VHH binders against q9y6x5. Designs and how they scored, part 79

Target 1, 379 residues: q9y6x5
Amino acid sequence: LPPKLLLVSFDGFRADYLKNYEFPHLQNFIKEGVLVEHVKNVFITKTFPNHYSIVTGLYEESHGIVANSMYDAVTKKHFSDSNDKDPFWWNEAVPIWVTNQLQENRSSAAAMWPGTDVPIHDTISSYFMNYNSSVSFEERLNNITMWLNNSNPPVTFATLYWEEPDASGHKYGPEDKENMSRVLKKIDDLIGDLVQRLKMLGLWENLNVIITSDHGMTQCSQDRLINLDSCIDHSYYTLIDLSPVAAILPKINRTEVYNKLKNCSPHMNVYLKEDIPNRFYYQHNDRIQPIILVADEGWTIVLNESSQKLGDHGYDNSLPSMHPFLAAHGPAFHKGYKHSTINIVDIYPMMCHILGLKPHPNNGTFGHTKCLLVDQWCI

## First folded at step 24 (VHH)

Design wn1
Fold by ESMFold2, fold request of step 25:
Structure wn1 (fold): chain B 379 residues (1-379), chain A 127 residues (1-127)
Amino acid sequence: as target 1 above (379 residues)
Amino acid sequence: QVQLVESGGGLVQPGGSLRLSCVASGFTFSASDFTAIGWFRQAPGKEREGLSDIYGRSESYTSYSDSVKGRFTISRDNAKNTVYLQMNSLKPEDTAVYYCAAGEYVRGSDHWQYDYWGQGTQVTVSS
């Protein structure tokens, strides 16, 4: 039987939730498989960029999805959570489901993973759901398992995306133990339902399953606001993205805009594009604006004096609060193994290996993940 | 067409109580995990303030602003497609027009967006 892989993301699942909350079902999944305790994601630590990095193995500057809000000055196109369907944005890379379904006798299925309802290089996932947040986890799971079990050519790669704990993390913040424990208990119940469904359909023993996330979450506060309007008149720039990484397109001389911003707050770093730290791998794409503002952890950039966010992400990718986890189970994976860390871009070459696909050029390192895999020599 | 209709406002003494109702029509708020019904208020000369919301398909998840936590309680009756705000220990500072609104969370938005609003109901807390 051809190797099969289901990739699952629970958006905004901070790695240390595993230590700070109860997850009986997820912990059973981990016990019979592998855990990577911290996955170092890519900068900026936002949803669309990191989901695309998982499936391309590329830094954001290389795959072109550089934020959840983007502007291209040449074409005058805008990208947002409500305007994400133009293939223009996605075509700077080839995601794994495209490579997979172009193989002989293979197809791909998707339930809501970013980009899977877009015809990237004129190729859309063989089976997919148009994004709609009203579709329940149970319906997403039912479609995915039906496609895995009943398709010709067979579905060998499938994705499943869920908006929690990100949605509630923004509303409550990660430090609201009472509310987040109820949210996270529900997610654990959904993981239990996932495993039970796979067992009942006879998929569990021969399907490789990765459960991961794109980023974490940090606590925000009314005491930690950076008032951009207090530093610069908004007529001097176009705001492409606001917080916690603001993307600034100057309308006047960029040195003048930079000088107005550089001392705005000790809790914000202001970078000219050429001065963005090399460790971010966030410079070599025209969609990255000439000036970016990077708030310190837990600080919020605002245009007025108030903010309603209690949790946020997008910060420096070296921050542990921004890191998700990865757990996996299936015939390709060891049982009961825990690994400290990998880079999120390493997931792509590992998935290509599991599926027998030749990876496109990427930023991942297969060697970082070989200890998770049964068919690899770890030492 | 989506409609939200508030009722239950009026004049009340400090320390008193009111219960506001928000009846939704044109959609079923418990048909999505990520549709919220929230209560907001706006006093004269002030910006609109978010007070509380409730969301979830089968289970109810609630939030409260610090200004009303412990005094106000949000609840819902899914069969009647109705959300309630029980307001206790009312203060003169609570005087405002109270609105209910429907909001949504989508992947990549980083916030809940409230696009549908009721007409409002006046609450006046006066000695």
Scores: ipSAE 0.865, ipTM 0.941, lowest interface PAE 0.6, mean pLDDT 94
Fold by ESMFold2, fold request of step 25:
Structure wn1 (fold): chain B 379 residues (1-379), chain A 127 residues (1-127)
Amino acid sequence: as target 1 above (379 residues)
Amino acid sequence: QVQLVESGGGLVQPGGSLRLSCVASGFTFSASDFTAIGWFRQAPGKEREGLSDIYGRSESYTSYSDSVKGRFTISRDNAKNTVYLQMNSLKPEDTAVYYCAAGEYVRGSDHWQYDYWGQGTQVTVSS
């Protein structure tokens, strides 16, 4: 019987929510499995890039999904949350669900993980849902569990994505304890429903389940705005992405655009592409624009308008506020083990190990996750 | 086919109260966890200001701007597909056209996008 794995993401689940809020169902899940308290994600700390890093083990510069908004000057193609279906954007890497279903007698299933409704290398998940935010968590879960339990060839790898707590995190900010407590209680109830559904269907004891996220959330404020229009006229550049990492395509001499921006705010770093810090691993892809602007934590880049966001993400990946967690339960995992940190790119080779897949070349380190696994020596 | 119709505006004295209603048609706002109905206002010569919104499928999640916290209350009746704004302790500064709008959150957008707007209802606070 091939091992089975369900990978679940709750978007924008900041690691320290676990200690600052109550999660009876998630804590039971952790008690019977493993926890990684902080996962160091990839820069920029945005949804599409980090979800693809989880399933490829690659830095953004290497897998080509470098932001939620992208422009390719050669092909004139645009990528956005509403225009993400062109395989062109995704084809610089091979995600785990493609590798999995190319194995004999295996298939893959997906409920709305970024990229799973795109034919990547002419291959799409065997069972999938087209993205639609109106589809409830219950319906996503029902489809995933149906496919795990009833498919031939069997579904051995499945993914499930949910938009919270990201949606509410942007609206309230992570420091709004009253409102975020209600949001996070609902998410814990959904985790309880997930576990109960798996038990009811006879899947719980033999399915490996990872619950993780792509990034955290930091508090924003109307007192912390960087007004880009005060420093540079719109006519000098094309804006590909705005905040908190702006992507600037100059329309005039690049050095002139840089000089207009470099002293715009003490709360913003301005980088020529070649000067982006090496620790970001965010330089060697044509989709990264010639100039990027990186706001300090909690600062928002705006175009002479107020911001409606009270929480945001996308900042420097060294910030603890940007880090998610990882919890896991199943026959591959120890019981009651807690681990301090891994890199988000380490999740891919661990998943490949669990599924018996040969990983593609990647930036992860299998040794970082050995202590989570029952079949490995922890040293 | 999405329509939002405001009602309940009018003339009121300072310190008075009004209750605005927003009836949605062409969609059911409680059929999605990620559809919000919000109230906005625009006074003459001023920019449009967001006041409050409400979202959620069965649970209601609410937000308020600092300018109206404690005086305005948003609520909804899912069976009637209707959102309300109870406005108490009204001031002359509250004089504006009040709009309801429908917003959506989607994977990777990083913000709530309000694409559908009502035509507005006038609220005038004066003696």
Scores: ipSAE 0.872, ipTM 0.942, lowest interface PAE 0.6, mean pLDDT 94
Fold by ESMFold2, last read:
Structure wn1 (fold): chain B 379 residues (1-379), chain A 127 residues (1-127)
Amino acid sequence: as target 1 above (379 residues)
Amino acid sequence: QVQLVESGGGLVQPGGSLRLSCVASGFTFSASDFTAIGWFRQAPGKEREGLSDIYGRSESYTSYSDSVKGRFTISRDNAKNTVYLQMNSLKPEDTAVYYCAAGEYVRGSDHWQYDYWGQGTQVTVSS
């Protein structure tokens, strides 16, 4: 039978949660598989961009999902968490589930992964759920496992997405040990349920499973606010995205808007688009606005008001607090191997290799993941 | 139609206690992992302030602002679709209109969105 892969994301799972909290079920999963302790994600370190980078192997500027809130000046279209279904936004890349299901005798399944309920290049995941946060993890898992066991053509690639620990991370912050311990204990129980379900269905031995995340989380505070209204009047710009990376579309001369902002706070960097650091790979797309503001870690950009967030993400992708982990188990992977780091874009070519797919042009490096795989020479 | 109805406000002496109730109708808040019911207040001349919320499907997860930790306790009765705020050791500074609100967390929002609000109930701590 063709090789099968289940890709699982727990949103906002910071890599060092593994060291700072107890995960008996996840640690058993790791013990019998592989761990990448530290995955360097893409800038900006937000949910939609990083989930699409995992499945395309591309930097955000190359796949076109550059933030959770976007504006396209040519078409005048808006994208948001509640307005994400227009294929226009997604069509600058080909995600792995599209490539997979176009192969002979293969299909793809999805439970809530960003983009899987959109017909990208006129192709929607063969089996999918429309996004609905009210659908329990158990129901998502039941659908995925039913599709893996009962579909013709067979499901060979499946995705599963869960909103925790991101939802609670924003509410409590990663330093709230008491509350985050309860949240993370529940997530570990869900991982235990996942593994047990796969074993009960006879899938565990022959299914490759990746458990990963899109980003981490850092602690915020009412003592670390950047009041944008104190620096510039709203009438001079359109706000496309606010914090921690603000996207500013000037309504007046761009240089004039830049000059009003450049000294706003010592805890915020202000970039003209052409001056965005090259290491971000965040410049060459029309959806990136003419001015961006990048807050320092733990700082929140606000509009003359307080913030209710105690945790946030979206910061510089060099920050360890923004980095997720990756764990994997299955016939393609070694057992008991730990690896220090990969780039999040490296996951795509690795998955293509496991599935026997020809990758589209991408920014990943297959060599970075060779040591995880049993069929590769580890240099 | 989603509705939230507060009760239990009134006039209280300093050091006293009140219990606010919020009855939800038109939805079941424990039918989702990512629906929260929260309490907020607004005093004259101040911003609306988040005090506490409660969320979760079968397990309850709670949060408290620093200003009310240890004095206020949020709880719920899922069978009655009702959330409570027990307010102890009340001070004149707690005088405000208190609101119950329903919020949701969704993929990519980066925050809990409170879109449904009650009419508010006045709490006055004086004399």
Scores: ipSAE 0.869, ipTM 0.940, lowest interface PAE 0.6, mean pLDDT 94

Design wn1
Fold by OpenDDE, look of step 24:
Structure wn1 (fold): chain B 379 residues (1-379), chain A 127 residues (1-127)
Amino acid sequence: as target 1 above (379 residues)
Amino acid sequence: QVQLVESGGGLVQPGGSLRLSCVASGFTFSASDFTAIGWFRQAPGKEREGLSDIYGRSESYTSYSDSVKGRFTISRDNAKNTVYLQMNSLKPEDTAVYYCAAGEYVRGSDHWQYDYWGQGTQVTVSS
């Protein structure tokens, strides 16, 4: 039988939650599998970009999903959470479910993972759910596991996405121990439900399962705001994305706009596109705007209004608060092995290896995950 | 179509209590983990202020602004599809039109947004 892989994402699951909260079900999952304690994600540390990096192995500049909100100056198209279904935005890369779907005697399934309800390169998963936040985790799980169990051709790759703890992280902030404890307990219970479901269906021993996330969460405050209106008139630019990384499209001379913003706050770095630090791998795409503003950790960029968020993400991808974790279980993985860190783009070549797929050119390093795999030599 | 109807407002003395109700129709808030019903208020000459909200399917989660924390309590009755705001220890500065709003969290939005609003109910705290 061909190997099977289920990729699960709990949005906004900060890596150090594992150290600060109790996760009986997840810990049991880890005990019988592997853990990567920290996953360095891609800049910017947002949902759409990082989820696409996981399944493509590419930096954002390469796969073209460079933010949750984008603008293309040539076509005049906009991308957002409410407008994400145009293949135009996704076609700069080939996600793993497409690669898998195009193989003989294989099919892909998806429940709410970003990009999975869009035909990419004229290919869509044989089984998928249109994104609907109202659909319960249970229903998503039931559909995914049914497809994994009863499909012909067999589903060999599946994705499952859940919006927590990101949604609550934004509302409460990650430092709210009382509320986040309840939220994270629920997440652990959902992991328990996942494992139980797989066992009941007889999938547990033969299915490879990866549980990961796209980014972490940092604490925000009303005392840490950067008001752009105090630095530049709104008529001088178009805002494509706001916080914590603002994308600025100048309506006047770029240099003038830059000069008005460069000293706006000591807690914000302002970059011309060509001056964006190389370490971000966030320069070589037309969808990146001429000027970007990067707020310091925990600072929020606003426009004459107060932020209602107590937590946020999107900051420098070197910050530990932005890092998710990765846990995995199944025949491809060791048992009881812990690894310190990998890059989020490393997940793609690993998944390709597990599934026996030839990877597209990517930025991942397979060598970084060898120690997680039973069929590899770990140095 | 979604409708929200507030009730329970009125005149009360400082230190008094009121209980506001918001009846939702057109959706079941407890059917989604990512639907929130919240209370807002707007005083004359001031901006609208968020006070409290509640969300969750089986288990409910609540939040409060600093201005009302410890005095106001949000709750819901799933069977009645109704959200309540118990307001205790009311102050003159609590005088405002109080609004119920319904919203949701969606993937990639990075914020809770409220798209549906009630007509509002007047709360006046005065001696």
Scores: ipSAE 0.911, ipTM 0.956, lowest interface PAE 0.5, mean pLDDT 96
Fold by OpenDDE, last read:
Structure wn1 (fold): chain B 379 residues (1-379), chain A 127 residues (1-127)
Amino acid sequence: as target 1 above (379 residues)
Amino acid sequence: QVQLVESGGGLVQPGGSLRLSCVASGFTFSASDFTAIGWFRQAPGKEREGLSDIYGRSESYTSYSDSVKGRFTISRDNAKNTVYLQMNSLKPEDTAVYYCAAGEYVRGSDHWQYDYWGQGTQVTVSS
């Protein structure tokens, strides 16, 4: 039987939640599998970009999903959460479910993972759910497990996405221990449901399962605001993305816009596109705007509108608060092994290996995950 | 069609209490983990401010602004598809039109968006 892999994402699950809260179901999952304590994600640390990096192994500049909100100056197209289904945005890379599905006697399934309800390179997942936040985890899980169990050709790769704890993280902030404890308990219960469902269906022993996330969450405050209107008139630029990484499209001379913004706040770095630090791997794409503003951790870029968020993400990908975790279980993985850190792009070549797929060129390093795998030497 | 109808507003003395109700129709707020009902208010000459919201399917989660925390309590009756705002220890500065709104969280939006609004109910706190 071909190897099977289920990739699960709990959006916005900060890595250190594992240390600060109780997760009996997840801990049991980890105990019988592996844990990577910190996953260094890609810059910017947002949902669409990082989820696509997981399944492509590419930096954002390479796969072309460079933010949750994008603008293409040539085609005049916009990308956003409400407008994400145009293949134009996704076709700069080949996600793993497409690669998998193009193999003989294999199919892919997806429940709400970014990009999975879009035909990419004229290929859409054999089984997928259109994104709808109102659909319960149970229904998503039921569909995924049904497809994994009963499909012909067999589903060998599946994705499952859930919006928590990101949604609540934005509402409460990660430092609200009382409310976040309840939220995270619910997530742990969902993991319990997942494991139970897999066991009931007889999938648990043979299915490889990865539980991960795209980014963390940092605490925001009304005391840490950067008001752009204090620095530049809104008529001088178009805002493509706002906080914590603002994408600026100048309506006047770029240099003039830059000069108005460069000293706007001591808690914000302003970069011309060509001056974006190399470590971000966030330069070589036309969808990156001429000027970007990067707020310091916990600072929020605002216009005259007040922010209602107490938590946010998208900051420097070197910040621990932005890092998710990775846990895995199944025949491909060791039992009771803990690893310190990997890069989020490393997940792709690992998944390709597990599935026996030839990976497309990517930025991941397979060597970083060898210690997680039973068939590899760990040096 | 989504509709929200507020009731329970009125005139009350400082230190008094009111209980507002918001009846939702056209959807079931408890049918989604990511649908929220929120209370807002707008005083004359001021911007609308969020006060409290409640969301969740089986278990509910609540939030409060600092301005009402400890004084206001949001609750819901799933069977009646109604959300309540118990307002205690009312102050003159609480005088405003109070609105309930329905919203949802969407992947990649990074915020709760309220798209449906009630007509509002007047709350006046005065001696």
Scores: ipSAE 0.935, ipTM 0.968, lowest interface PAE 0.4, mean pLDDT 96
Fold by ESMFold2, last read:
Structure wn1 (fold): chain B 379 residues (1-379), chain A 127 residues (1-127)
Amino acid sequence: as target 1 above (379 residues)
Amino acid sequence: QVQLVESGGGLVQPGGSLRLSCVASGFTFSASDFTAIGWFRQAPGKEREGLSDIYGRSESYTSYSDSVKGRFTISRDNAKNTVYLQMNSLKPEDTAVYYCAAGEYVRGSDHWQYDYWGQGTQVTVSS
């Protein structure tokens, strides 16, 4: 009876992989639905911030997840990929699964989406999996489809997260065609399995499905390193995050730290917090440190002389290499429509519309996504 | 109790071959898409160097450093929970202690983290 939505993320799926690699199953999904060729994500172009922007419609400075590694000087709390469960970090926004399950006769389900195993505003997803990277895609999908089919109150919003192609993208880089072709073929097979499972369970025709990602990936090289230790002694600052956007908490006068860094490399921009470009929307949160260093595309900030990464992300969100895609299928969406671009924050008000939810204040623009939806006039 | 045990090291003449084994116990490395077994080496006075790794649940994905690509081959036997490094065309500069390590990838880490290490096996390439 009520509309249902499954939101799927394949982490680190660069938009132009669709043009440069073969995706028979994803292309069939797109042919019967909609495609947004480039999604302009938020700065910094990292995993936790962009996943939270999708489900809140907010810039990072507004939702408070400003990086994968954060420090709060007042509370002395640290956030990391292995220390992400304190609701303190997440409580500056209300994600869509919380709003959804507070409605009459609705629940939410989640398989590994960042934040869904945290009680945000004392509310945790109605059905969820604790994060564990060892859980297979098949098991995640089985749980999600079981919950979509067999829950009371019914699950009307569900999320599914998978770590590829991000994991392999960091290891090989996006330009390693041989290895990335194998990785991306597996992901396409998983998309085929997802669609086939939904069809076999009778969910496919009446479930709205969004397949998207948080960011892209750019090629790195041992020839493009910025050695921070060559410019400044470690004793002058605390390093909160390293690359490609370093977060620097000075231990001495911050102008002195800034001056030591400003000429460190022509391939790195050094910003005092108040001087961060306005277009980043990355200034008005206490979790953003007093100095940030922003490497040029494909450059890596290091403390030692080598890096094992051949791919990375986190760079300027204007870079096409940082942009994911969005594809969608279901009763709310047109069939066979392609759209050039939206902002990642636009996904939230669109999802709220599909689910009949009142969006919280946010930075998205519903008008940007009207052309994707059958119940909207495109102009 | 996770344990990694290397074997197969020794003395080899230049141009020779050697096969290292890494037996894992306390976990099954093919039970996760995001667990890798890697080979590393460290020569005296040098930093530890990553050589090759292998990961995947159903499929095997491999990587090689430029220093060993074409000469070394990583493989695994899931039934024995064992990873191998076949080293061909050995050179004196390959002399080092070779380590097997288990690594993991998690959402938001941006890298593969190798937290479990074997004790190492000596490889010496000399006439």
Scores: ipSAE 0.870, ipTM 0.942, lowest interface PAE 0.6, mean pLDDT 94

